# VHH binders against o75319: the designs that were tried, part 81

Target 1, 181 residues: o75319
Amino acid sequence: GNHIPERWKDYLPVGQRMPGTRFIAFKVPLQKSFEKKLAPEECFSPLDLFNKIREQNEELGLIIDLTYTQRYYKPEDLPETVPYLKIFTVGHQVPDDETIFKFKHAVNGFLKENKDNDKLIGVHCTHGLNRTGYLICRYLIDVEGVRPDDAIELFNRCRGHCLERQNYIEDLQNGPIRKNW

## First folded at step 7 (VHH)

Design m12b (framework vhh_4orz_3)
Fold by ESMFold2-Fast, scan of step 7:
Structure m12b (fold): chain B 181 residues (1-181), chain A 118 residues (1-118)
Amino acid sequence: as target 1 above (181 residues)
Amino acid sequence: EVQLVESGGGLVQAGGSLRLFCAASGFTFSRYYMAWLRQAPGKRREWVAYITWGGKTDYADSVKDRFTISRDNAKNTVSLQMNSLKPEDTAIYFCAKLGYSPRTFDYWGQGTQVTVSS
């Protein structure tokens, strides 16, 4: 269907780059078929995403899509110059170790191949908040050695919205480091 | 205002060592990746090394195992220890702030010259 995701309008379309990282988080873009249900100022298509990133003087080099659906937009709606990676994640549950490993592998591969540029890794789920924030923070904690509270605070500040799922926050603060390389 | 000031460059013979320093101001240093880039005569600017705010490092293949990047977040400095220098390392070395950096190099220092004689 053509139904707008619940609470999607409640969230800022795109956050700021997280300083000291290559990450930027945003909510799911909606293809043109959704625009009949949106006011012009509420529209956030794939084209709108790239325009907003450009307005921040940033450039996307990879999109990681964490949604459990393909109904919101198609990879073909993105510029051919930007790689697209789908990692299917279920909402409300802390991502499993296999999902965390896939995310870490994709990020590490991108950084290795993009040493000579400043392109960003764009990460989104439906709202660009809980699954998105969890995986970005998990990467910063496990791979970059960032303190959990610092990672969460940085994500919240740059996204413009705080992580809402207590189970995600709890896992980040007190859960084990995932050494799934 | 972001400011990066490089120092430590000079003339050195092949096989020698130099240590470069970068003093940073005008931003929250501890929250940004820092990098060293270089521009050799007649060549494009190239990346040499980076260090994340968490301390993870990486190096271009041409300098791996010879150069070491480090940072001191309390002093807002980033350093590059250069060992086993080769004539092809001759370049102007630039300190760079990553994150918020536009595609252009607006957050580069003025550079410090390193000349390696044969």
Scores: ipSAE 0.000, ipTM 0.157, lowest interface PAE 14.7, mean pLDDT 85

Design m12c (framework vhh_4orz_3)
Fold by ESMFold2-Fast, scan of step 7:
Structure m12c (fold): chain B 181 residues (1-181), chain A 117 residues (1-117)
Amino acid sequence: as target 1 above (181 residues)
Amino acid sequence: EVQLVESGGGLVQAGGSLRLFCAASGFTFSRYYMAWLRQAPGKRREWVAYITWGGKTDYADSVKDRFTISRDNAKNTVSLQMNSLKPEDTAIYFCAAQIPYKGSDYWGQGTQVTVSS
């Protein structure tokens, strides 16, 4: 539909690159059909996403879309040169091990294929916060060995918003490490 | 201004030990991979060890179980403890700060390690 996601306007469109990583987080871009209900300064289309990334002197090499829908924008709204990966995740629940492993595999594959550049992995859910922050932090903790509180602090600072879901935070801090397969 | 300054190199007899240090400044040290690489005369530069900003480590097969890399984020220092040194370990050792999987973004000037037979 043409309805703006709940609370979507409450969040910054794009965070900053997380230093020491290839990650950048953002909220879901909205295709042109949504702009009728937005002020010019509220618009955040796929084109706006790429403009904002370039304004930071960064370049996207992969988009990972964690939403459970394709109503907000279509892959064809993105440049052909940027790979798009859909990992369907349900909000509110901590992502299951299969979802976590798919995310890790995609990130590791991208990094191996992009050794000769500095392109970023863009990750989003609806708000670019809870599912997005969980999976990025889970990667940093399990793969990179980052302490949970440090991963969460880095994500919060770079996204410009703090992780809100206590079950996600609890799993990151005290849950089991999901080892590589 | 990014700087990496190595120290601790020197002459040591086979079977001996050395500890190398790298002092980093001018970037957010705690957010970078740190690595040690070495270059022997007439050889290409080879990777020795790395440590992620989260503290995970990995080592080249030639130095595994003999070398230990560590970091101190409060002091912006990375260290390489080298035990059971062999003549084949003779090289200039370089500290590097790097983006994961891309290779080194910043390099030090190196410190010479010479292992006599």
Scores: ipSAE 0.000, ipTM 0.194, lowest interface PAE 13.9, mean pLDDT 86

Design m12d (framework vhh_4orz_3)
Fold by ESMFold2-Fast, scan of step 7:
Structure m12d (fold): chain B 181 residues (1-181), chain A 118 residues (1-118)
Amino acid sequence: as target 1 above (181 residues)
Amino acid sequence: EVQLVESGGGLVQAGGSLRLFCAASGFTFSRYYMAWLRQAPGKRREWVAYITWGGKTDYADSVKDRFTISRDNAKNTVSLQMNSLKPEDTAIYFCATHYGLSKPYDVWGQGTQVTVSS
């Protein structure tokens, strides 16, 4: 269906690049069929996403889609030059170790293959906040050795919204490092 | 806005040691990856070492086990301890931000000259 995700309008479409990283977070783009339920200023299509990234003088090299559905947009709605990776991630639950491994592997692979450019890894779930923020912060903590509170603060500031789910925050701050990358 | 000032270079005999310093200003130092790069006469700039804001380090194979990078977030400084120096280490050494495996290093200063005699 054409139902707008709950609270989707409450979030900024795209955050800023996270300094010191190749990450940029955003909420799920909505294909043309959703625009009939949106005011012009509320629209955020795949095209709008790429326009907003370009306006920041950045370029996407990979999109990682963490949503549990493909009803919002199809990979075909993206430029053919930008790889698309779907990682199934259930909302509300802390992502499992297999999901965390898939995310880390994808990021590490992209970075190795893109040594000669400055392209970004775009990460989104429905709101571009909880699952997105968790996996980006988990990568920074486990792979880069960033302190949990520093990773969370950096994500919150660059996304323009704070992580909302306490179980995600608790796992990032006090959970074990996953050596699965 | 970012300013990096390198110091500590000099002339040293092969087998000797030097410690380089980088004073940083104009950004939230504790939140940035820091790196050291070097450029020998007639050569391209090459990466030497980096340290993430979380304190993880990595080194180029040519300097591994001889060089140690460290940071002091209270003083906004990055240091490079260079031991067992070789004539091949002769270069201008630059402090840089955004070391990233895929992002270009951002060099802002004039560097500090290290000369290792045979």
Scores: ipSAE 0.000, ipTM 0.170, lowest interface PAE 13.9, mean pLDDT 85

Design m12e (framework vhh_4orz_3)
Fold by ESMFold2-Fast, scan of step 7:
Structure m12e (fold): chain B 181 residues (1-181), chain A 119 residues (1-119)
Amino acid sequence: as target 1 above (181 residues)
Amino acid sequence: EVQLVESGGGLVQAGGSLRLFCAASGFTFSRYYMAWLRQAPGKRREWVAYITWGGKTDYADSVKDRFTISRDNAKNTVSLQMNSLKPEDTAIYFCAAGFTKYSQAFDIWGQGTQVTVSS
């Protein structure tokens, strides 16, 4: 459907680039069909996403879409210069190891291909918070060796909202490092 | 509904040429990355070539300058022109589609077409 996701309006559309990384997090963009009951200042289309990132003097090189649906916008709504990767993740559950390693492989592949530029990896779920924050922090902890509390603090500050789901926070702080795939 | 169907495989002598075709249906072909991957007997599947929405191409080192990938968005087809074929090119060739260039992330696959190169 055309129903606005629950609490979607409560979240900042786009965070800031996470310093020392290529990550930027945002909430799900909504295609034109959702705009009928949104005020102009509430609209956040795929075009609005790219405009807001450009306003920060940044450029997207990859979008990773973690939503469990294709109903909010279509990959065809994105510029052809920006790769789009769909990783279906269910809300509320900590992502499984297969999902975590797929995310890591996509990030590592992007970084190898883009070592000569400063383009960003844009990551979103519905609110750009729990699944998004979990996978970004998991990458920083497991691959870059960042301390869990430091990764979480960096994400929270740059996103402008704190990770809400205690099970995600617990896994990041006390869970095992996912080493091999 | 969503499918990729390969054709054009066969037996060819070393030094010869083959052209593979992949017909797409059930999705917006013109907005997908298209790739060819191959699996040789007793080996893992490996990436061969991809083509972006805008027609940019890239190739595995083993096939550079010998293979050419192209697409026809009006006909919803992607093709692979294979020249100067070697016995080590013998494999089942798969067509794949995805929203990105990352081979591990391709989520639409064909059933494959056999290519055999005799020495």
Scores: ipSAE 0.000, ipTM 0.145, lowest interface PAE 15.9, mean pLDDT 86

Design m12f (framework vhh_4orz_3)
Fold by ESMFold2-Fast, scan of step 7:
Structure m12f (fold): chain B 181 residues (1-181), chain A 117 residues (1-117)
Amino acid sequence: as target 1 above (181 residues)
Amino acid sequence: EVQLVESGGGLVQAGGSLRLFCAASGFTFSRYYMAWLRQAPGKRREWVAYITWGGKTDYADSVKDRFTISRDNAKNTVSLQMNSLKPEDTAIYFCARPSYLGTHDYWGQGTQVTVSS
């Protein structure tokens, strides 16, 4: 349906690039059919996403969509030049090892193919916060060797919102490092 | 059963060096961050150095450029090379498996380091 996701309006549309990385996080873009329920200043379509990234003097090279639905927008709503990857991830639960592995593999593959440019990996779930923040931080901790508290602080600062799910935060700080990548 | 056993502490003169060792057992060592912490007389335990499972390191400002943490995943060992030791480095040094900054799952019994003037 055309129902706006719960609390979607509470979040900034797109964060800042995370310095020292290729990551940028945002909330789910909503296709034109949702605009009837939004004020002009609340609209955040796929077109609005690319305009906001360009306004930051950045360029997207990959979008990773972590939502468990296709109802908000379709890959066809994106420019044909930007690859789109869907990783179906259930909300509220810490992502499983298979999901973590898929995310790490996608990021590593992008970085190998884009070593000669500075294009960004855009990551989103519904709010661009919990699933998104978890997987980005998990990558930074496990692959880049960043301390858990530093990864979380960097994500929170750049997203403009703090990770909300205590189970996600607890897993990042106290859970084992996953080497299957 | 998780076990961490420190060794290598002792008495050394200011400007000297010591190497501490920690033998870990009872868990998949290669999948965990490891840390060294210290506790000086009358003070709370403080973090000294961290090493990730992949070998990336971080240090407290007080020991940067003087101490080096390393690990051997094949032998389940973490080490701390301490150079240019100062009297203020006098403390009991603990090997730890960290959960996050300020909290650690498991601690060893510690090894005493005394630096004389």
Scores: ipSAE 0.000, ipTM 0.116, lowest interface PAE 16.9, mean pLDDT 85

Design m12g (framework vhh_4orz_3)
Fold by ESMFold2-Fast, scan of step 7:
Structure m12g (fold): chain B 181 residues (1-181), chain A 118 residues (1-118)
Amino acid sequence: as target 1 above (181 residues)
Amino acid sequence: EVQLVESGGGLVQAGGSLRLFCAASGFTFSRYYMAWLRQAPGKRREWVAYITWGGKTDYADSVKDRFTISRDNAKNTVSLQMNSLKPEDTAIYFCAAYQGKIPSYEYWGQGTQVTVSS
């Protein structure tokens, strides 16, 4: 179906690169079939995503799609030069340890293979906020050693919207570090 | 406004230790990668170590297991502990700050001289 995700229009399409990291967060792009339900200024297709990243003088090297659906866009809608990784996550619940491990493994692999360039890891869920922010912050805390409040503040500032789900925030601030991933 | 000031350099015998400090001001230190680079006479500037704003570290092969980089975000200071010093470690040591872009250093210190006698 062509129904727009709830509250999707309420969020900025793309945040800014998170300084000190290779991460950039955005909301889910919507393929052209959704455009009949959108004003021109509301459109955010895969092409629009890459145009907005270019406008920031940045380049994507990997997209990590955290949605639990394939209905919004297809990997084939992305440039062939940009790897796409799907990690199925459900909303509302804190991602499980297996999901956290998959995310960390993908990020570490990308960084190892891209030491000689400045390409970004683009991460999105439906709104590019709760699941996206959780996994990026979890990576920064567990792998990079960032203090939880600092990771959350940086994500909120660069995304242009604050993490909304208290269970996600609580897990980041007070939950265990997943060190063996 | 932005300033990086190195200290702690000096003369030391081979096998000895030195600790370098870099005091930072004029930018949000806690959000920057900090690096140490060195330049020996007649040679190109060489990267030695970095520390991310989160505390992850990496080192050049030539100094691995001998040098340790650390930071104190409350004091806006980055340090380099240098152990088992060798004559080939003789150089001017610079601290530099950047936001994780490879290797686009935004801010540089003036350098501090380290001389290792055989």
Scores: ipSAE 0.000, ipTM 0.250, lowest interface PAE 13.1, mean pLDDT 88

Design m12h (framework vhh_4orz_3)
Fold by ESMFold2-Fast, scan of step 7:
Structure m12h (fold): chain B 181 residues (1-181), chain A 117 residues (1-117)
Amino acid sequence: as target 1 above (181 residues)
Amino acid sequence: EVQLVESGGGLVQAGGSLRLFCAASGFTFSRYYMAWLRQAPGKRREWVAYITWGGKTDYADSVKDRFTISRDNAKNTVSLQMNSLKPEDTAIYFCAKVSFPGYTNYWGQGTQVTVSS
């Protein structure tokens, strides 16, 4: 069914661009069929996502969807000019190396093709927090050489919510650096 | 390709002021944080201040309320106004291109600041 994801209403729809990067994080948009269960101020459709990002004077160039489902919205609900990438990740588990490298490859490819513009990479899971924050921070640490605590602080500040899963935080702080390629 | 050229260093007495300048070229200046780092004799380099594209700033505790970082995106410059200088501020000051706080990719040749007691 059209059940709203657990705790989805507890999170801000979209964060702010992470300064010094092309990343912006948000919670999963919900297609039209979910709006019957939401007050007008709670609605966050794909259209609402693009409107909120435009209100920040930003523009999306890529969406990376980390959810393990297709039930919340369809790629067809997005503007045809914005590439969509699905990377299936399960909640509560630290993403495996294959997933991490897929994410890095997508980000690096986008940046190479978009060096002459300022378009953003939009990243979301269900809440736009744990899996989203982990992969963005992992990229910053492994590829950009950021100190783990600085990456986590930057993400938390810009998302407006702190990473919640201790296993994700511990991996970022103390886990091995996945070699850059 | 990337060039950062610092200027404005010199010898000043404690309590004095100095203004450092950095001219940047070879990259899209407006897309990066800019920072000032310093290195005292026999010490590790440490960050002093950074500034975001939009002008938001942050400072190391040792210089907070005494130093002010600013930028001009039209001229590709970043500046550091240093007031109430102390002998412990003596160091080579480096302009740095920064992707985010705590990370530096590039720094210039530096400019020497010497504060006498």
Scores: ipSAE 0.005, ipTM 0.147, lowest interface PAE 13.2, mean pLDDT 85

Design m13 (framework vhh_etentamig_d1)
Fold by ESMFold2-Fast, scan of step 7:
Structure m13 (fold): chain B 181 residues (1-181), chain A 118 residues (1-118)
Amino acid sequence: as target 1 above (181 residues)
Amino acid sequence: EVQLLESGGGLVQPGGSLRLSCAASGFTFSRYWMSWVRQAPGKGPEWVSFISKYGGSTYYADSVKGRFTISRDNSKNTLYLQMNSLRAEDTAVYYCAKGFPSTYLDYRGQGTLVTVSS
């Protein structure tokens, strides 16, 4: 239904840019139809997202939507200048190798095409935490060679919330490097 | 009690090198990420580099990547910035800062001036 996602109000809308990277994480924006269920200070629409990014003196160049639904907002609610990529991911499970590959390919493609600007890759799932944090950290570990504990700590501090799912954390710390994925 | 004391700045020609040092005291240095931040004349502060607790991960601003190297010696409570291939636009006061770049204003040192001029 048109219900606010479970625990959505518990999370900070937008984190900070992860320094030394092009990543910024946030929770799912909710289109106008959800506003009747929210106090004014709880609203976080696509417009609110772009306003908050601008307030940080940053600019989005790509949004990667990891939710397994299209009911929260539509790509048409986003500025035409910002590409939107949907990667359907199921919550609770560590993303499979195909999903990891799609994420890495999208990030690498963006960075190659945006080497002459400072635009950010915005990544979100429902809460902008577990699936979002996993895929960002997986990219940093596998592609950028960052130590797992350092990647997790950087994500947690910039998001303002710690990764919650132990299976995701254990995969990041002890799982295999996914090359070509 | 917490003190950060930068040194190593000076006047250098374009293309030259300098090594900055930051002596930390009053806190457990090895438990914190450390940052270098600079402020050019008449401009706001700009993050330069940061390093993880044990030096296993380093990050750089695009403007300095490939030219600057951040390092640390936890046994001496000292942070370093090796600056190579210096450019006029690197002219700034350089500050050592405790913690992540997003929190570098929580505490920073006195600064050391680097002037790159012919």
Scores: ipSAE 0.006, ipTM 0.356, lowest interface PAE 9.9, mean pLDDT 87

Design m13b (framework vhh_etentamig_d1)
Fold by ESMFold2-Fast, scan of step 7:
Structure m13b (fold): chain B 181 residues (1-181), chain A 118 residues (1-118)
Amino acid sequence: as target 1 above (181 residues)
Amino acid sequence: EVQLLESGGGLVQPGGSLRLSCAASGFTFSRYWMSWVRQAPGKGPEWVSFISKYGGSTYYADSVKGRFTISRDNSKNTLYLQMNSLRAEDTAVYYCAKLSYGPQFDHRGQGTLVTVSS
């Protein structure tokens, strides 16, 4: 469908780079077919995403798409130089261990291949908030040893919106570290 | 109102050390994440280091990891950057910054110049 995702307009298109990391979070870009239902200032296409990233003096090296749909934009709408990875992640539920490990593997692989540059890992779900924030924070806690509350606050400040789902927050704060690959 | 006053910069030889300080006033310092950001001649701003509210988490740009240490003293409303093994590429004006909510640029102070030269 050509309908705008619920509450999509309520969120900032792109956050800022999370300092000390390679992560930047954003809401799902919408291909041009959605723009008939949007005012010019509400548009956020794949092209708009790359323009906004460049305005921050940053460069994307990988996009990780966590949505459970392929309706919003096509990988072909992205520059050929930017790899695209789809990890189908159901909303509302805490991502399962397989999803968490796939995310960690993709991040670690990117960092190994990009140690000589400063390119970013762009992560999005529909709103760039709950699934996105959970997986980024889970990585910081489990792999980088960041304190859970510090990871959550860093994500919230850089995204410009707070994680909303209590079950996600509780898992980050009190859940087990996922160490097995 | 909100003020950030950086100090401690100067001329130093490669391999030397400097400690920068940032005195904060006009806001509740202990409630904010704090950053050091630098701007080298002819270049855009580059973030250097980031510290959580109570110092429990620190982050560093890859260019300074293992050489620089960020710290804070909330009782004195002061942020520090200990810079060791300085290189010519570290030459820049160093700014203290308070992280704002959202994609806004951090509030910066007036800066302190660090020159690493023979």
Scores: ipSAE 0.028, ipTM 0.460, lowest interface PAE 7.6, mean pLDDT 87

Design m13c (framework vhh_etentamig_d1)
Fold by ESMFold2-Fast, scan of step 7:
Structure m13c (fold): chain B 181 residues (1-181), chain A 118 residues (1-118)
Amino acid sequence: as target 1 above (181 residues)
Amino acid sequence: EVQLLESGGGLVQPGGSLRLSCAASGFTFSRYWMSWVRQAPGKGPEWVSFISKYGGSTYYADSVKGRFTISRDNSKNTLYLQMNSLRAEDTAVYYCARTIGYSHPDYRGQGTLVTVSS
């Protein structure tokens, strides 16, 4: 459907690159069929996403889509040169170990393939906040050894919005490191 | 017609301060995110700062964070950039830009030159 996601207009379209990492977070782009319900300045299509990334002097090398739907845009709306990965992630609950493993595998694979460039991994859910922030922070904590509070602060600052889900924050701060992956 | 008119540029010594202004007309200013972009001689454009419709969210390039402050006054249709602790590397033409959903800035002004030199 063409229903604008709840609260989608409340969030900044694209954050900044998280310094020291290859991550950039954003809210879900909406294909042209949604534009009839949006003012011109509210539009954020796949094309708009790539233009905003270029305005920051950055380049996307991978998009990881964490939404539990295909209704917002289609992979064919993206440039053929940018790989697209769908990880269906249910909102509200902490992502399970299989989802965390898939995310970590995708990130590690991208980094190995992109040693010779500075291209970014773009990560989004509906708002580019809770599922997105959780998985990015989980990667930084488990794989890169970043302290949980530092990972959360870095994400919040660069996204421009703070993680909202208390269960996600508590898992990041006090939950087990997923070392079995 | 959409118009963006920058002012406040000039020659300043390292460590000094300048405040840039951008007067907007021909559109509903409060409906748009606004940015400052700079271009140094012989270099491509560099994004400097970004501000939300009502000023609730502000973002800065790492090169200017802690030194520059973006703000806006929607009642006056004016965008500002307060630049403190200026460095030689800040020398550039500074452009006020309006952002829309369909692309990068659809309008930018003529720019104002900032030269940081002793």
Scores: ipSAE 0.000, ipTM 0.115, lowest interface PAE 18.7, mean pLDDT 86

Design m13d (framework vhh_etentamig_d1)
Fold by ESMFold2-Fast, scan of step 7:
Structure m13d (fold): chain B 181 residues (1-181), chain A 119 residues (1-119)
Amino acid sequence: as target 1 above (181 residues)
Amino acid sequence: EVQLLESGGGLVQPGGSLRLSCAASGFTFSRYWMSWVRQAPGKGPEWVSFISKYGGSTYYADSVKGRFTISRDNSKNTLYLQMNSLRAEDTAVYYCAKYPHGLTSFDYRGQGTLVTVSS
């Protein structure tokens, strides 16, 4: 068991599906070894994640893990039927173009392979907010042509928390469109 | 407190059209994204469409895209769904919802309006 991430308990475990998209955002699940440091109602394991998604009548088809660590849970803790993709991102900084490219490529590949179903792309960082919200919004703006303010508002509503990092918001609103996938 | 009153449902033939309305009260309508959600007989709820605060962005389920149009009139606190090229599979009770995925919060859904498409 390791230290629970700073402010992790302050965030809702799972948001709602972002309507018109295949995205759902959540905070990092914590493997069983963390549960001795949590009250029962605070637990959010990989199994809890899948239970909460099912309770929304949704199904995950891909998990994209944006954390810079593997200490919180292992891919082996996930059902074998759900692909897992790790994209190492550091906090505080706007994700670089290589990271944005990897995210877009993964999303486009999933959508192409899953055109005949309605399975979701689950995206998380530590809190499921800043890095997660940035990359989802960046995809919607650059690939889907969504207006930046509309993408941000849609993410904030569905996640249940507003993007906090001003540099991320500024890049989404006024930064260049990335055509790098 | 929050009231959502749907209307405009009815019986139509395949290929027909209907316009649904939702009259909202008990909250500041212009400050919320609004959605339409439907529930077919014997099935779970399905999200249909989503509209931003001022109508600048609209989103649709793949099953209705190109056939349905969501719109709103903030001066009348009213949400609309124009349904064209109706199919038997569109038969459902249609609900107006204040939250992005309408039926995840039962406290904020309306009573619904029944749409029946005869085959």
Scores: ipSAE 0.006, ipTM 0.254, lowest interface PAE 11.6, mean pLDDT 85

Design m13e (framework vhh_etentamig_d1)
Fold by ESMFold2-Fast, scan of step 7:
Structure m13e (fold): chain B 181 residues (1-181), chain A 118 residues (1-118)
Amino acid sequence: as target 1 above (181 residues)
Amino acid sequence: EVQLLESGGGLVQPGGSLRLSCAASGFTFSRYWMSWVRQAPGKGPEWVSFISKYGGSTYYADSVKGRFTISRDNSKNTLYLQMNSLRAEDTAVYYCATQFKSGYPDVRGQGTLVTVSS
């Protein structure tokens, strides 16, 4: 339905680019049918997302959607020039190795294809926080060799909100490095 | 009052080296990630490098990877950028900043000019 996701209004729509990376995180955009339940300043449609990214002098080259639903917006609501990738990820649980691999593969493929530009990889779940922050930090730790606490701090600072799920934080800090299969 | 003061810029020949410094005051330096941002004549700001609070993690723009090294000394509230193998394309005013958004650093100093020319 048209029900606004729980606590969605509590989060900033879009964070800042994570410096030294191609990542930017945001909460799920909501298609026009949700706007009847929102004040004008609370609206965050797919169009609003692109406007806010442009206001930061950035450009999206890929959107990775980690939600386990398609009710919030459709890929057709995005500009045809921006690739969209859906990775169905259940909330509350640490993403499994297959999901982590799919995310890493998508990021590496984008970077290989976009060597000659500075376009960003936009990543979101419902709030753009827990699943989003976990997978971005997991990538930085496993692929780029970033210290777990530094990855988490970088994400929190740029998103403007701290990772909330303790099991995700514990896995990032103390869990094994995930390698391909 | 938050203040950042960049220094170390100058004229250097291609292939040369230069070390920039940024003295920070008015805030708890050790609690902030720090960055270097540059602006070449007639161009917009370009992010160069980023360093974590205690220096454990460093990040670089592709244009400077392998040539530049960012570091910090929290006991002196100072950020550094070691620039090696300088190219004409590195000519810019260099700024230190705590954050970068909307094409401009959130907090920056007056900058230091680096000119790479024969």
Scores: ipSAE 0.006, ipTM 0.265, lowest interface PAE 11.8, mean pLDDT 86

